VH-VL binders against Crossover junction endodeoxyribonuclease Hjc (hjc). Designs and how they scored, part 22

Target 1, 126 residues: Crossover junction endodeoxyribonuclease Hjc (hjc), of Archaeoglobus fulgidus (o28314)
Amino acid sequence: KGTRFERDLLVELWKAGFAAIRVAGSGVSPFPCPDIVAGNGRTYLAIEVKMRKELPLYLSADEVEQLVTFARGFGAEAYVALKLPRKKWRFFPVQMLERTEKNFKIDESVYPLGLEIAEVAGKFFQ
Short names: E, the ipSAE of ESMFold2; O, the ipSAE of OpenDDE; V2, 0.75 times the mean of E and O plus 0.25 times the DockQ between their complexes.

## First folded at step 12 (VH-VL; framework fv_felzartamab)

Design n5 (from m1 with heavy chain E107Y; at its last look DockQ between E and O 0.78; V2 from the best seeds 0.71)
Fold by ESMFold2, look of step 12:
Structure n5 (fold): chain C 126 residues (1-126), chain A 123 residues (1-123), chain B 107 residues (1-107)
Amino acid sequence: as target 1 above (126 residues)
Amino acid sequence: QVQLVESGGGLVQPGGSLRLSCAASGFTFSSYWMNWVRQAPGKGLEWVSEISSDSSYIYYADSVKGRFTISRDNSKNTLYLQMNSLRAEDTAVYYCAREPGYEYDTYGYFDYWGQGTLVTVSS
Amino acid sequence: DIELTQPPSVSVAPGQTARISCSGDNIGEYYVYWYQQKPGQAPVLVIYRDSDRPSGIPERFSGSNSGNTATLTISGTQAEDEADYYCQSYDSSLSAVFGGGTKLTVL
């Protein structure tokens, strides 16, 4: 079961030219699992999906490590997709996350740097 | 068939009060966010207020904060706008509008509108 | 606090393409919605989520939103398209905001 916003993200990924699927039961897997896996024949994504009322978003080091581990094994780029109210989805490669003492965050300094879906799809890629 | 029918408009003096109603039918009223949008004669649309399905989220335009109160009664399928301390600038046709949404967010559009009710604030 | 700016009027010949702009700071962070209003009538949604068309809206209506500007495009404009058009979006306080409206005249 996903949220309505998670299903809405699938629609946006399909509109942007990705084939995308939600990973059923990802939270109960004995192995690292992202929320969504997507690909368009050129770019492949492993996505952790987050919805928040406001910033900052905190992510545990463990969940970031698990996402990276899956992405490397799958041949995908590891991303966090963040939805704030009334805003479009923004995409953050894990390298863009700020490190806290023990974990990671996306705050007001990082949020404006997030990519729009067209940028992730490679519309302006060189 | 979705229907939204506004009522309660009329002539009122500055400083007076009115309560607008919007009767909804043809859909599950309690599943939708509801809005008031107004339009002064010969002018454009101005959003006034928004209320979530369960009334837990309520928003107002700056021009009406502290004077207008949006509410709903899901058992009567009715949206309300209590308008106090009315001014000449509040003269407008008032529309109720339906908005798909859930929890703390919406899809952001108004898919069905009523016919409007005229409020005239004049001495 | 965001202001959505539309041209007050646009005129086109029948069969030509009409473009109606809607400009606002950071409008690309939000979806833009478009409404058509004919005299004496309530508005009707014609575009949602920047570019999606509700059922029953002709294919000649399309939309885009990039940077600080959203655009409603009507290709093959017909006499019945003569109306006022409003863009709508949100500001950082989650308030809905309408543009000032554009009167489309089909000559």
Scores: ipSAE 0.533, ipTM 0.836, lowest interface PAE 1.9, mean pLDDT 90
Fold by OpenDDE, look of step 12:
Structure n5 (fold): chain C 126 residues (1-126), chain A 123 residues (1-123), chain B 107 residues (1-107)
Amino acid sequence: as target 1 above (126 residues)
Amino acid sequence: QVQLVESGGGLVQPGGSLRLSCAASGFTFSSYWMNWVRQAPGKGLEWVSEISSDSSYIYYADSVKGRFTISRDNSKNTLYLQMNSLRAEDTAVYYCAREPGYEYDTYGYFDYWGQGTLVTVSS
Amino acid sequence: DIELTQPPSVSVAPGQTARISCSGDNIGEYYVYWYQQKPGQAPVLVIYRDSDRPSGIPERFSGSNSGNTATLTISGTQAEDEADYYCQSYDSSLSAVFGGGTKLTVL
């Protein structure tokens, strides 16, 4: 049932001009594997999908490293997509994540810096 | 066919109480968030209250907090609004509206509305 | 708390394009929804998630959300489109918020 959010994000990505797919078995694969891969012929995304009732969002160093590893190998930009209640999806380049002792986080100070899907698509500057 | 039918409206004096009901049919009531939205005569829409599918999330507009209580009985496919300490400014047509949701989140829109029930608060 | 501002009224001739704006600070963080209400009737959802159109709503209805303004656009406006239109979104407390409504008159 948790896939509902990922499916929702797919719809938004397609609306934004991306071809996007959910990666089956994400989290179970022996290889680095994002939740969603998307591309619009210019920009390619490797997306870790997160849903929370509220901030902060914590991410393990391992899952971020895996995301980055995949993105680097694939030629994609690594993003965390975060869905909060009643808000639009917000996208965070992994470089934007705050470092904790052993993990990463998105808190109230980082969240406003997140990108809209249009910005990720480059439409915001067109 | 989705149907929402409000009832319980009427004339009440200031300080009085009234209980509205919304009978739902044509869909799995327990799978949807439900809302009350009101509209004063000749005025715009004002959200009043919402309740999640399992009643674990309840929210009120500031204008009605402490006076109104939203509840639901999923076994009866019915939404309720207990209105206490009614004021003249509470005079409005009260709509129940369905909100598609999932867990702690929703799609955010009200896809079906009842025809409303009129509540008039006047001395 | 967010406030959604709509023009009180918009007038268009038949066949023309009507545009109804809905402005609010940080409106881009939330989806905007639009409802049509005709006299004596309950509101009807005409646009959801900024630009998606429910089944049964004519294609001449479209929506956009950019910056701090969402817009409902009705191309080729018809007499039957005369109604009040309300935008809706959410505030920081996750409460639903409606605009003040716009009366669309088809001349």
Scores: ipSAE 0.832, ipTM 0.933, lowest interface PAE 0.6, mean pLDDT 95
ESMFold2 (binder alone), look of step 12: mean pLDDT 91; pTM 0.936

Design n6 (from m1 with heavy chain S55E; at its last look DockQ between E and O 0.70; V2 from the best seeds 0.69)
Fold by OpenDDE, look of step 12:
Structure n6 (fold): chain C 126 residues (1-126), chain A 123 residues (1-123), chain B 107 residues (1-107)
Amino acid sequence: as target 1 above (126 residues)
Amino acid sequence: QVQLVESGGGLVQPGGSLRLSCAASGFTFSSYWMNWVRQAPGKGLEWVSEISSDESYIYYADSVKGRFTISRDNSKNTLYLQMNSLRAEDTAVYYCAREPGYEYDTEGYFDYWGQGTLVTVSS
Amino acid sequence: DIELTQPPSVSVAPGQTARISCSGDNIGEYYVYWYQQKPGQAPVLVIYRDSDRPSGIPERFSGSNSGNTATLTISGTQAEDEADYYCQSYDSSLSAVFGGGTKLTVL
């Protein structure tokens, strides 16, 4: 029931002022397809949703490439949204992901660099 | 209606032991994480311990680690707290609190609390 | 380990807006929850996930979380709102942590 987390993220995105939808059949589509697409009239997001008990998170080069391909075509920014236990969703531009031999990862060194939803929305001020 | 009823509190001497129970009803007990939270007289809330639905996750506050044991019997809809080597600073009202959870994650909040049971540790 | 700091007390006149702060380092990584506790009663959840309100909680209760400070706001404070309020979150070990509590007095 991994869709629970996607639904959770939708709620957070809507709270943050985004219109967001889950993409049905993500991972099954013959075309690049993110898990969630969101937009607030200014910023548009293509989001791959990930949930883990702990770090590191590994992503295949293929799924990242598909995400980027979709984002580029759609005119959206490509993000990985990561949910760790009892922590808020954290957003990682694909450019922020660490490259491994054949994959990407988010480890303890990368995780703190992730963005809050408010930052993604452009509403966060230091 | 959701109901949590603590029992087992009482007066005990330092170094003594006490076992608290929390009887749950009105919901699927086995689907929720459960917590003990205590409150010393006139003081604030202090988280004590939690246990996941399937008991695969158990955590304790440092202040009670090694002395307290949390457990549950889902067949009896009951949460337990075995308290050993009790100290005066353990004196508090002990609340049973429900925490919605899903697998290894939780909502993080305690949505229902019992009325608590008083534990007094005194010589 | 995270420590949540609340003011010991806040006083407001009826109808005024009460604001109770909860400060902690890196509090933005975790959700903040708020509980109301009246004398001789168990705590009651009034805000969860920073700003969400449980069913049955009056709309005058709201929450926000920005920077290192979460805030519980009670607009149009009523006499019945007099109580202790506790913020709660989690530390790096994912253990629940409570603030020290704030006594709200309605003058």
Scores: ipSAE 0.847, ipTM 0.937, lowest interface PAE 0.6, mean pLDDT 95
Fold by ESMFold2, look of step 12:
Structure n6 (fold): chain C 126 residues (1-126), chain A 123 residues (1-123), chain B 107 residues (1-107)
Amino acid sequence: as target 1 above (126 residues)
Amino acid sequence: QVQLVESGGGLVQPGGSLRLSCAASGFTFSSYWMNWVRQAPGKGLEWVSEISSDESYIYYADSVKGRFTISRDNSKNTLYLQMNSLRAEDTAVYYCAREPGYEYDTEGYFDYWGQGTLVTVSS
Amino acid sequence: DIELTQPPSVSVAPGQTARISCSGDNIGEYYVYWYQQKPGQAPVLVIYRDSDRPSGIPERFSGSNSGNTATLTISGTQAEDEADYYCQSYDSSLSAVFGGGTKLTVL
């Protein structure tokens, strides 16, 4: 289930030069809590991990607000990491999410704009 | 140790039918996706069909759709391929291959293969 | 759907680096897997997830995948590496697709 995908992403983050940890019990915490936190000394990430069979992915306003709240307090950028079948992980800073009337989504217009892990790891400062 | 043993290959006339079996041991069969991959004599590998661990997802190569049926019996640790309306171009060694995966997605690779069973379709 | 194109053969001297390409439209969006097949044997996985080695595969095997091309690299090629090599990935219908295969000859 979701645990294997989170572990898989953790491996990819370490291969890309991040130190990264999975947050145990993140869905039951009374405090804002991402699925993964990562950093490489220059870039720091708070990551909400999503797996979908197909697009679109919907995220509630509450989820996004909690992720942003954690990221701001931690000194990290808030990201959504999305896995579609047979494809590699793609990373979406929360500012890339499309708004719906009350919530957020990633659809086929947004998905191609998502970042590869190498782009997240180094492109901002090289 | 993981073991996959194919059986049921043989000589058959065009238009005939065969049923291949793959007996699995050494792993929790019901937790893995299973595949059939074939190789015509002197040719490359061609993926044939895939079935998820709970049988909810089944895929076929276009060349075999409507003629072949993949199935599994998780209580017997056995994968099957029912091949109907066989053609000369179906002549190949048929491999059973294991794929690590979960629900609707997989790791995408075939980590263990059987020895293959030869199917020959000739007049 | 996607067609995976490999050169039919590659020749290399022992100790040299062999590179086998696998080309397909947007193949870099998917993972690529590589299999070695020796005569009369079933294929053996040598690279998965573009660049990872299964247990027991020598460290001289490596891989990459970006854009429209994946590459299997064998550094310090040995006589035992002589085999057929197949790349494998997926198309948009979620079907597995194999390349046509490359015969690696080690002179």
Scores: ipSAE 0.528, ipTM 0.831, lowest interface PAE 1.9, mean pLDDT 90
ESMFold2 (binder alone), look of step 12: mean pLDDT 92; pTM 0.942

## First folded at step 14 (VH-VL; framework fv_felzartamab)

Design p1 (from n4 with heavy chain E107L; at its last look DockQ between E and O 0.43; V2 from the best seeds 0.00; counts 0 for: pae E 3.7 > 2)
Fold by OpenDDE, look of step 14:
Structure p1 (fold): chain C 126 residues (1-126), chain A 123 residues (1-123), chain B 107 residues (1-107)
Amino acid sequence: as target 1 above (126 residues)
Amino acid sequence: QVQLVESGGGLVQPGGSLRLSCAASGFTFSSYWMNWVRQAPGKGLEWVSEISSDSSYIYYADSVKGRFTISRDNSKNTLYLQMNSLRAEDTAVYYCAREPGYDYDTLGYFDYWGQGTLVTVSS
Amino acid sequence: DIELTQPPSVSVAPGQTARISCSGDNIGEYYVYWYQQKPGQAPVLVIYRDSDRPSGIPERFSGSNSGNTATLTISGTQAEDEADYYCQSYDSSLSAVFGGGTKLTVL
């Protein structure tokens, strides 16, 4: 199921002008690595892919830290891409995540602040 | 070639019942979600009901809840709509439409439609 | 629930570009689909996932969706494009919802 959604996200990224690849074995790598890496020659993305039936989405401090570590080293912006049922992909810079006691979340108040793929690509600003 | 053929429409009095059928061919019926969409004379499209491939998920528009029942027989490649307690506002052409989805996480749109069958509710 | 608003009618001269809007609060969060319906016929899908075109649909048909508005664009409009056009999306309950429809007249 996760693979299906990641493939879908790849299509959307390519349509938006990004070259994008899935990172094989991202969950078992000994080094920090995102699920997807993308770039359009100007903007580079390190993306953690999440799918949920409903909000809120919780993220551990550890997985966010790993994402940021990779992004920093690679020269990319760290994003969480969230797919809700029959909604378009929405992108959240890690800086936008709501801090909990020890983790992070995307709830009903944060979700509307997420970015469309065109915004991530710099083609649309609200 | 994908084909959907509705039948069962006709004239019925208010409070009456009617059962619509949609015969599907040209594709693996049991792999697709199916929908009913209706259109009152001279009006727009209104979604009526949705059923998953294995009938595990069924949904209705508020306007028909408690009165309409969607079902399917995958062995017969047929979609049904049992309509009870019919009202004048139920008068419409009823279309069956294929949805290339297999759960609520996937995209839901109607890529093929039948020709429709007319249901007229009048005293 | 989301309501999709379309202009009742749009007129365009042959060869000109027709634009049909579909407005709704936060419609850009959802995918929008477009259907063409000619008199006495069933609807035909012309755009899915905001901007994807089914096989067999002319390239002059395109779509976009962001913010509060989705748009169906028909470049180089032809007489055969005269029809009713409906946008479709989903509400908060994930139920399908249609716009009111737009009658496109090719002058």
Scores: ipSAE 0.618, ipTM 0.883, lowest interface PAE 0.8, mean pLDDT 93
Fold by ESMFold2, look of step 14:
Structure p1 (fold): chain C 126 residues (1-126), chain A 123 residues (1-123), chain B 107 residues (1-107)
Amino acid sequence: as target 1 above (126 residues)
Amino acid sequence: QVQLVESGGGLVQPGGSLRLSCAASGFTFSSYWMNWVRQAPGKGLEWVSEISSDSSYIYYADSVKGRFTISRDNSKNTLYLQMNSLRAEDTAVYYCAREPGYDYDTLGYFDYWGQGTLVTVSS
Amino acid sequence: DIELTQPPSVSVAPGQTARISCSGDNIGEYYVYWYQQKPGQAPVLVIYRDSDRPSGIPERFSGSNSGNTATLTISGTQAEDEADYYCQSYDSSLSAVFGGGTKLTVL
């Protein structure tokens, strides 16, 4: 399954120098699956795609763990891509997520720290 | 082929009312957001109002809020604009415009426009 | 809310490059869309999402958006490109906003 917004994000990833593909049928698989996998030959991303009317975005600990599990096994960096109405996509490495009691969130304090797609594409290794 | 046809324009006195219609065909009307955009003679484009596919989200420009009401009838593939308390500054060509969207958000652009209907508010 | 400012007119010689600016505070945080309007006609989308070209729009049309300025660029400008051009974006209240328009003249 796919949406117009996931297709829109694929286009933006390709323009930024990544090859990217949507993971079809991720909801019916017994294994962890991200929404999008992207790479540019040296950096690989596993992306969970979220769209929200407004902040905050909540993510369950289970879905974050599944994303991280896939990313580790694949050799990718785990990211959340968030689309708010009329705003550009912002990218959050899972380490940037704020903890709640049991889960994670992106709120008004975290959202401005999110990366533009060009920043993700240009990020240096340490 | 996508087609949008506006109607209901005409000459009205200040303080009067008018209802515009936009007949849609060639696409699944109930799956798209719809907009009204106006253009005063010799002037630029001004966004007026927007309505989501199921009417759950409705937005107005400040200049028309409280006087204009956008609505849609998905069973008749028709968009409406009820204009009350009309002023001379409301004189414009009114365009119906389609916007691709999902639930509460959109792709942000108007991909198909009608040819417009002229509203003239004059004493 | 954001106000989008365009120059009232731009003139270019045939075959030259035309650049039409659209200025607004932090406009680079939003996508910008461009419309062409010829006299007596409805607007036509020519650029969406800052830089994407719809099918049927010539390759000479391109766009960019960074910081406080978005730009529509027409390379190899032709007589048929004479038109009014409008930029469009959104403000924080989710209202659509148009620039004032730019009349492009090809001399």
Scores: ipSAE 0.275, ipTM 0.748, lowest interface PAE 3.7, mean pLDDT 89
ESMFold2 (binder alone), look of step 14: mean pLDDT 91; pTM 0.934

Design p2 (from n4 with heavy chain E107Q; at its last look DockQ between E and O 0.64; V2 from the best seeds 0.00; counts 0 for: pae E 2.4 > 2)
Fold by OpenDDE, look of step 14:
Structure p2 (fold): chain C 126 residues (1-126), chain A 123 residues (1-123), chain B 107 residues (1-107)
Amino acid sequence: as target 1 above (126 residues)
Amino acid sequence: QVQLVESGGGLVQPGGSLRLSCAASGFTFSSYWMNWVRQAPGKGLEWVSEISSDSSYIYYADSVKGRFTISRDNSKNTLYLQMNSLRAEDTAVYYCAREPGYDYDTQGYFDYWGQGTLVTVSS
Amino acid sequence: DIELTQPPSVSVAPGQTARISCSGDNIGEYYVYWYQQKPGQAPVLVIYRDSDRPSGIPERFSGSNSGNTATLTISGTQAEDEADYYCQSYDSSLSAVFGGGTKLTVL
């Protein structure tokens, strides 16, 4: 299931002008590892892929930290890509995530602030 | 080749009932969500109801809730629409339409439609 | 719930570009799909997921979705493109919603 969504996101990223690859075994790597890495020669992305039927989405501090660590080392921007039913992929810079007591979340107040893929690509400004 | 064939339409009085069927062939019926969409004479398209591949998810338009029941028999490759308490405004051509996928990642569009069956509600 | 608004009619000369709009609040948050319907026929999917084209649909058909408006564009419009066109999306209850339809006339 997760693989299917990641493959879908790859298609969308390529359509948006990014070269993108899935990272195999991202969940079992001994090193910080995102689900998808993408770049368009200008912008580089480290993406954690999430799928939910409804909000809120919770993320552990650990997985966010790992994402940030990788992004920093790689020279990429750290993003959470969220897919909700019948909605487009929405991208959230990790800085945009709402802090909970020990974790992070994307709720109904944060979701509207998420970015479209075109915005991530720098092709659209609001 | 994918084929959807609706049947069961006809003339019925207000308050009456009618059961539509949609016979599917040329694909693995049990792997697809199915929908009913109707079109009143000279009017636009109106979504009526949706049912998931295993019938775990069912949705209705507000205009038909409580009156219509969507169901499917995957062993017979058939989609059904039981219509009760029919009203004049239910008069329309009723289409069955296939929706690819079982999750909301690829779902959303109707890639194949039947020819439709006419339901006329009139006194 | 979301309402999709289309112009009731659009007219173009052969070879010209036809543009059919589909407007709705936050329509850019959802995917938009487009259907072509000719008289006496069932609808045919011509665009899905805003801009993807099914196999068999001519390349002159394209779609976009930005802001509050989705657009179906038919470049080099031909006589056989004359038909009704419907946009479709979903509301917050995950119910499918259609636009009112646009009659495209090729002059």
Scores: ipSAE 0.813, ipTM 0.928, lowest interface PAE 0.6, mean pLDDT 94
Fold by ESMFold2, look of step 14:
Structure p2 (fold): chain C 126 residues (1-126), chain A 123 residues (1-123), chain B 107 residues (1-107)
Amino acid sequence: as target 1 above (126 residues)
Amino acid sequence: QVQLVESGGGLVQPGGSLRLSCAASGFTFSSYWMNWVRQAPGKGLEWVSEISSDSSYIYYADSVKGRFTISRDNSKNTLYLQMNSLRAEDTAVYYCAREPGYDYDTQGYFDYWGQGTLVTVSS
Amino acid sequence: DIELTQPPSVSVAPGQTARISCSGDNIGEYYVYWYQQKPGQAPVLVIYRDSDRPSGIPERFSGSNSGNTATLTISGTQAEDEADYYCQSYDSSLSAVFGGGTKLTVL
């Protein structure tokens, strides 16, 4: 998953007022496990981290379900964070994902709807 | 201490060729993306080309595609720019610039620059 | 084929605040970087990732970026700040793009 990108996202989350931690070994866990868990005292996030050279991003139904399962049990909101080259991170709550027949995607129609980190940080302070 | 030293500039006729070099020292050259940026006399900065740390990703400005070739030799800590089919509008000071990068992406900024080498293309 | 537009010049008295704009389509989706260039010298990075300062850059330099406009702000401008300033970012083709430059005059 490229741990360097996850570390860069951690820096951005801390700058935005979250405490955030990278989950070591998340890809090999026998349990549902996000890449990053974050919170700012009011909002709690379970984040699946994706980086791609270009759109679209496809996500399997299984990985979306596992993220939602963890988020529900933890008391967090389930998000996908997507990094495209030279662009800032964008955040997609799982309900924003476009459904394919069996799976999910973020394509050119969905990508502009993604949230900036400041919007995620302020979502529940309004 | 980071140091970048360009060389190979000079006077060339239109249609001619020239090879620029940039000698790097004071850092692990093979860990950084490298760039050429040029500045025509009295004008602004223009990005020319970029090469990743292992040469897997190479990008060119439209104005130089097909005429210029960026390359690097990590064993010699040297960046190159081969310039062919030179035109009067290629006249500029050419800077070598370092860019922090990771895999297929970069941090996007040029943190150290050389002093530049002048290329003059005229009859 | 994106263009970053800067004013050609900005003049301020010492101690006043200078603001240099950099306009481009959806520039807020990308980071913006700022460089200072004094006559006969290579450019020097003064702001990266919109608002971060490299070590050795005074706190009077700050930056912002949202929507279609990034701004370099120099508060309490000093005579030594007189220079050309360039913004830099990326277009949708992943090419690096520089603004045309702004001459800051301190008088």
Scores: ipSAE 0.461, ipTM 0.828, lowest interface PAE 2.4, mean pLDDT 90
ESMFold2 (binder alone), look of step 14: mean pLDDT 91; pTM 0.930

